# VH-VL binders against q8ixk2r445to577: the designs that were tried, part 67

Target 1, 133 residues: q8ixk2r445to577
Amino acid sequence: FFGMLQNKGLTDYCFDYNPPDENQIVGHQVILYLCHGMGQNQFFEYTSQKEIRYNTHQPEGCIAVEAGMDTLIMHLCEETAPENQKFILQEDGSLFHEQSKKCVQAARKESSDSFVPLLRDCTNSDHQKWFFK

## First folded at step 16 (VH-VL)

Design u51
Fold by ESMFold2, look of step 16:
Structure u51 (fold): chain C 133 residues (1-133), chain A 119 residues (1-119), chain B 107 residues (1-107)
Amino acid sequence: as target 1 above (133 residues)
Amino acid sequence: QVQLVQSGAEVKKPGASVKVSCKASGYTFTGYAMHWVRQAPGQGLEWMGYINPYSGKTRYNEKFKGKATMTSDTSASTAYMELSSLRSDDTAVYYCAREKYTEYYFDYWGQGTTVTVSS
Amino acid sequence: DIVMTQSPSTLSASVGDRVTITCRASQDISNYLAWYQQKPGKAPKLLISAASTLQSGVPSRFSGSGSGTEFTLTISSLQPDDFATYFCQQYHSYPYTFGQGTKLEIK
């Protein structure tokens, strides 16, 4: 799939990657922001290796979760996807991170009305349901 | 260069409606939420809500639900805010303001539109 | 709603003075705080975002500090162009709210 990765429960919000240094895409957190058609910051590819790939920028980035963390961070893609970069987009829309056995959820940042995708225990919440459009 | 140019001042009678426009230029209109903020005479600023011009989705401050209706025309790069059933306490300057991408604070403001409601 | 309270409401000062304006939030808003300057008949102008980040083109005599519930705007050496009304604004939670304003007047 290729497109804007949207949340079912937090409507009108998409995965967004806006690194402060456009020349260094590694190591920054993915956020959720109002869906828009500008700048290609909200366009991602879901690959056969189960990567969520930020492929509108070079070098291409792949979303990862570092050991012991719950935040989604941009890493460089590798020829063979590392386990921490594998996400299973299931039929029910859940986005499962195999290595941690957790699901991606739209979560509040610092109790605010700003949102980020975070790993949480899997539930059937619409805030854990995702789709490409 | 980013500019937000609002429609001119309006004088209305109680019970009428008014539609304020905010024409954007110098940036991709659909990429930024457009907010509306009012300032009654001699008072501070009140946030009214926003529209996402990409999706047409809105969020209103509860205080202004039923009073304000926010829309946009992407082909004209213009946001609109309509006030209905005007009363004298709707007299204010109304600003459009652009949300800074991913940062949420307001980086550019329109010049303001004065709406005066009097008999 | 998060209430933003500014102090003082009016401040009289002379050119060259150091002035400090405070803003208190009724809840923890982390650093989601902006400061605006407004002159009569004009739209607000953004000075500071994220409590302390100075905006491009804003004179270096302006600075901001604070986190959580207590925030300050400081002008280190007041200039004639600085006489205006100053507002803080939280953008932590909807509805976004502004402080009532601090009018900075020439003494």
Scores: ipSAE 0.787, ipTM 0.920, lowest interface PAE 1.1, mean pLDDT 93
Fold by OpenDDE, last read:
Structure u51 (fold): chain C 133 residues (1-133), chain A 119 residues (1-119), chain B 107 residues (1-107)
Amino acid sequence: as target 1 above (133 residues)
Amino acid sequence: QVQLVQSGAEVKKPGASVKVSCKASGYTFTGYAMHWVRQAPGQGLEWMGYINPYSGKTRYNEKFKGKATMTSDTSASTAYMELSSLRSDDTAVYYCAREKYTEYYFDYWGQGTTVTVSS
Amino acid sequence: DIVMTQSPSTLSASVGDRVTITCRASQDISNYLAWYQQKPGKAPKLLISAASTLQSGVPSRFSGSGSGTEFTLTISSLQPDDFATYFCQQYHSYPYTFGQGTKLEIK
């Protein structure tokens, strides 16, 4: 699967990665933003290694969850996907992080109307359902 | 160079409708939300809502639901705002404003369109 | 709705003066605060975002500070070009709201 990774519950919002420096793509948080269909910073790929890969830039980035964190941070992809970069996009649309055993949920940042994907206990909420478009 | 150029001043009677245009250039139109802000004479700024030109989805200030309708034409890189059932208190300068990508404040503004409603 | 209250509404100052404008939010908006400058007959111009980030092309005499509910815009040494109306805006929550403005006029 590839393209925009859009949230079902939070209408018109997609995974977005917009690092301040295009030449240094790792270390920043993945956010949610209005879908724009241009690819680029909203283009992701779900790979056979269960990575969510940001491959519009070189070197390629892969979304990771750092120890003790609930945010999604961009790391470099590795030949063998590390455990903290493995996600299961389930048939029901839930995005499950294997290592933390939590699901990716569209959430408000600092109680604002800005949004980020965060790890939360898995529920049947549409805010935890994602699809590629 | 990013530019937002709005349509000219309008004078309308109460009960009429007006459609203001905002033509964008210098960037990918569908990549940025377009907001509308009004300013009554001698008053402050009031956020009306936005449109995502890619999806056509809109979000309105509750105050302007039923009053303002936001649309866009991607082929023309133009955003539109129609005001219906005009009243005297709709007299204002109306601005289109581009949202800074992923940051939600307004980095570029149209020059404004004066809408005057009078009998 | 989040209410943004600016003070003062009008400020008279002289060239070279240090000027401070305050904006208060009715609730915590973190740093989701922008400052705009508006001159008569013109659209607002973005000066500062994220409470303290000076925009490109804006003179360094402008600065912003604050977080939560109290914010300030400071002009360290007022220049003739700075006489205008200034607005704060929160973009923390919809609907976005602006302060009522501060008219900075020449003394």
Scores: ipSAE 0.930, ipTM 0.963, lowest interface PAE 0.5, mean pLDDT 96
Fold by ESMFold2, fold request of step 18:
Structure u51 (fold): chain C 133 residues (1-133), chain A 119 residues (1-119), chain B 107 residues (1-107)
Amino acid sequence: as target 1 above (133 residues)
Amino acid sequence: QVQLVQSGAEVKKPGASVKVSCKASGYTFTGYAMHWVRQAPGQGLEWMGYINPYSGKTRYNEKFKGKATMTSDTSASTAYMELSSLRSDDTAVYYCAREKYTEYYFDYWGQGTTVTVSS
Amino acid sequence: DIVMTQSPSTLSASVGDRVTITCRASQDISNYLAWYQQKPGKAPKLLISAASTLQSGVPSRFSGSGSGTEFTLTISSLQPDDFATYFCQQYHSYPYTFGQGTKLEIK
């Protein structure tokens, strides 16, 4: 799939990647922000290798979660997808991170109305349901 | 150059309605939420809500639900805010303000539209 | 709603003075705090975001500090152009709220 990755429970929010330096795409956190069509920052590809790719530029970025962490961070994509970069978008809309056995959830940042995707124990919450548009 | 140009001052009677416009230029209109802020005489600034012009989705400060209606016309790069059932305490300057992409604070403001409600 | 309380409401000062305006939030807002300057008949102008980040084109004599519930705006050496009303605003949680304003007047 290719497009904007949206949340069912947090309506009108999309995955967004806005690195402060477009020449340094690695190591920054993916956020959730109001869906827009500007600048390709909300366009992602879900690949046959179970990657969520930020591939509007070269070299391509792949979303990863580092061991013991819950934040979604941009890494460089690799020839064979590392285990920490594999996500399963399930038929019920859940986005499952294979290595950690957790689901991606829309979560508040610092108890605010600013949101980020984080790994949490899997539930049936609409905040853990995702779809491409 | 980012610019927000609002419609002119309005004088209205109680019970009427008014629709304030905010025409955006110098940026991609649908990429930024547009907020509305009220400043009544003798009062400070008061956040009213926003519209996401990409989706048309709105959020209102509860105080203004049923009073204010926010819309946009993407083909005209224009946001609108309509006040209904005007009362004298709706007399204020109304500003549009652009939300900074991913940062949420307001980086550009319209010049303001004075709405005066008098019988 | 998060209440933002500014102090003082009015401040008289002379050109060259150092001025500090405070803003208190009724709950922890991390650094989600902006400062705006407003001159009579004009729209507010953004000075500082994220409690301490100075905006492009704003003179370096302006600075902001604080986190959590206590924030300050400092003008290190007042200039004639700085006499205005200043507002803090939290953007941590909806509804966004502003302080009541601090009017900075020429002594």
Scores: ipSAE 0.787, ipTM 0.922, lowest interface PAE 1.1, mean pLDDT 93
Fold by OpenDDE, fold request of step 18:
Order: C-alpha cells, then sequence, then structure tokens
Structure u51 (fold): chain C 133 residues (1-133), chain A 119 residues (1-119), chain B 107 residues (1-107)
C-alpha cells in the first residue's frame, strides 16, 4: 500500500511530514494536514516489514514511536525494521502499533483545529481508521 | 513568484449574484488551501471560509453559509466565490488568501475585489 | 467564536517612537496568532506568525510576543512606512477571527 494515508473520521486530512530542513529529515513529528494529492510530504508506503516509509527522500525515513511517547516521529529506516517502527494496518482500517499495543488516532493538537496522529487505546472510532488513497 | 490576482470591481443590485475569481500562479494550486476574507467599509476583517482545491471540500464560517459558495477550477488554477441574494450590507472588499502550508496563517493575498451593492 | 480584542483602536505616534499594540483572545489560543499590516487600498501583509516569528523581509524593528490569551506587537522605533492599520488573527480554531484593528497614525 502506498500514497496518501487519509483519516476516515477526520475527513480531508492526511499524514503529512514537512521537516524544516530537507537535508535533515529525521527527528520531527508527523502531523495531519489537508490532503493535496501531490505526493511529496504526503506520500507514504506501508511495507512488508510493517513500516510506514517516507520514501520520497534519501535516505528513507520510517515512522517510529519513541519510548514513553505517544507521538509519531520520523526515524531512518533500518535494514531490519526495529520494533518501534512496526505497525499493523488492519482490515478495518485501524493502524496498530505493535510495541505499544495502541492505535493511531487523529487528535487535536493543543485543543486547536490543528491535528496530529497520536497513540491511543484502540477503539472503533473512525478517527482511528485510515486508508491509502 | 506567488501571485493571487482577483477579478475586477463589481456593482450589483440587491437580490443579484456575483462571482469573484482568484487566479493563482507561481505555485501548485492544488497544494494549498485558499481562504476568503471579507472587509466591509470601515470594518475589520472577517474570515469567510476555505476550499481545498485538491478535494473540492470546503469549510464555511457559519455567518456566510447560504451567502457564499466557494469553488475552484484546477485546470485554470482559479478559486471562485459566489455571493447570492446580495444585500447592501454585502458591500465590501473580498480577498482571497493562501494558507501557509501546514501553518494555517495567510502568507499571500489577492489584491481584493470591491463588491458594491446599491439600488 | 474566539473574540480577538485589540487595544488601542487608534494610536497616534511620532517617528522614532516605541509603539505597542495588544491583542487579547477570549480563550487560550496557545501561539496560533498572526499579525498583519494593512495600508489603505491594499491587502493585508503578514508580519508575524506563531505569535513571535518575524516573516522574511519584515524589518527587525517589528516583534511579537505572548502566548495563551495576551499578545503584543511592538515597533521599537517607528518609521514613516509603518503608519498603517494592524490586525491580529487567531488561527487556533474555526472560525478564524481577527481583531478589530489598530490604526496607527502620525501625531
Amino acid sequence: as target 1 above (133 residues)
Amino acid sequence: QVQLVQSGAEVKKPGASVKVSCKASGYTFTGYAMHWVRQAPGQGLEWMGYINPYSGKTRYNEKFKGKATMTSDTSASTAYMELSSLRSDDTAVYYCAREKYTEYYFDYWGQGTTVTVSS
Amino acid sequence: DIVMTQSPSTLSASVGDRVTITCRASQDISNYLAWYQQKPGKAPKLLISAASTLQSGVPSRFSGSGSGTEFTLTISSLQPDDFATYFCQQYHSYPYTFGQGTKLEIK
């Protein structure tokens, strides 16, 4: 699966990664933003290693969850995907993080109308459902 | 360079409709939300809503629902805003404004379109 | 809706003066606050974003500060080109709202 990773509950919002320095792509938070269909910062790939790759850049980035955190942070991809980079995109559209045993949910940032994907307890909410487009 | 060029001034009678255009250039039109902001004479700025040119999805200020209709033509890199059932209090300068990518504030503005409604 | 209240509505000052404009939000908007400058017959021009981030090309005499509910725009030494109307805008929550404006005029 590849393309824009769009949320079902929060319509018209997609995974977005816009690092301030295009030559240093790791260490920043993945956000949600209006879908634009141009690829680039909204193009992701779900791989056989259960990674969510940001592969429009070299070296390629992979979404990771750091210890004790509920945010998604970009790391470098590894030859063998580390445990904190493994996600399961389930048939129902839920995106499950194996290590934390939590689901990725579209959530408000600072109670604003800006949004970020955060790890939360798994529910049947459409805000925890995602699809590639 | 980024430019937003709006259509010319309009003079309309009450009850009429008007459609203002905003032609974008210097960037990928579908990549940025386009907002509309109104400024009545002697008044402040009012956010009317936005359109996502990629999806065509819109979000309106409740105050302008039923009054304003936002559309876009990707082939022409142009955003449109139609005002219906015009009244005298719709007289204002209307601006299109580009949203800064992932930042939500407005980095580029059209020059404005004056819409005058009078009998 | 979030109400943005600017003060003062009108400000008379002289070239070289230090000028401060205040914007208060009716609720906590974190740093989702922008400042614009508007001259007669022209569109607003973005000066500051995220409460304190000076935009490219904007003179360093402009500065913004604040977070939460109270924000300030400061011009350290007023220049002739600075006489205009200034607006704050919150982009924390829809609908986005602006302050009523502060007209900065020459004394």
Scores: ipSAE 0.930, ipTM 0.963, lowest interface PAE 0.5, mean pLDDT 97
Fold by OpenDDE, fold request of step 18:
Structure u51 (fold): chain C 133 residues (1-133), chain A 119 residues (1-119), chain B 107 residues (1-107)
Amino acid sequence: as target 1 above (133 residues)
Amino acid sequence: QVQLVQSGAEVKKPGASVKVSCKASGYTFTGYAMHWVRQAPGQGLEWMGYINPYSGKTRYNEKFKGKATMTSDTSASTAYMELSSLRSDDTAVYYCAREKYTEYYFDYWGQGTTVTVSS
Amino acid sequence: DIVMTQSPSTLSASVGDRVTITCRASQDISNYLAWYQQKPGKAPKLLISAASTLQSGVPSRFSGSGSGTEFTLTISSLQPDDFATYFCQQYHSYPYTFGQGTKLEIK
């Protein structure tokens, strides 16, 4: 699967990664932003290694969850996907992080009307449902 | 290089409708949300809402729901805002403004369109 | 709605003066605050974003500070080109709201 990773509950919002420096793509947080269909910062790939890969830039980035955190941070992809980069996009649309055993949820950032994907206990909320478009 | 060019001034009678256009150039039109902001004579700025030109999805200020309708034509790289059931207090300068990508403030503005409502 | 209150509403100053405009938010908006400059018959121009980030092409005499509920726009040494109306805007929560404006006029 590849393309925009769009949230079901938070309509019109997609995974977005916009690093301040295109030559240094790792270390920043993945956010949610209005879907625009241009690819680029909203183009992701779900791989057979269970990675969410940001491959419009080289070297390729893979979304990771750092220890003790609930945010999604861009890391470099590795030959063998590390445990903190493994996600399961389930049939019901939930995006499950294997290591933390939590689901990715569209959430407000700092109580604002800007949004980020955060790890939360898995529910049946549409805010935890995702699909590629 | 980025430009937002709005349609000309309008004079309307109460009860009429008006449609203001905002033509964008110098960037990918569908890639950025387009907002509308109103400024009554001698008054401050009021956010009216925005449209995502890619999806057509809109978000309105509750104050302007039923008053303003935002649309866009991607083939023309143009955003539109229609005001219905015009009243004298709708007299204002209306601006289109581009949202800074992922940052939500407005980096480029149209020159404004004056809409005058008088009997 | 988040209310943005600017002070003063009108400010008379001379070229070379240090000028400070304040904007207060009715609730915590973190740093989701922008400042705009507007001249008569013209559209607003973005000066500062994220409370303190000076935009490209804006003179360094402009600066912004603050977070939470208190924000300030400062012009270190007023120039003739700076006489205009200034607006703060929060983009923390919908609906986005502006301050009522501060008209900076020549003394």
Scores: ipSAE 0.928, ipTM 0.962, lowest interface PAE 0.5, mean pLDDT 96

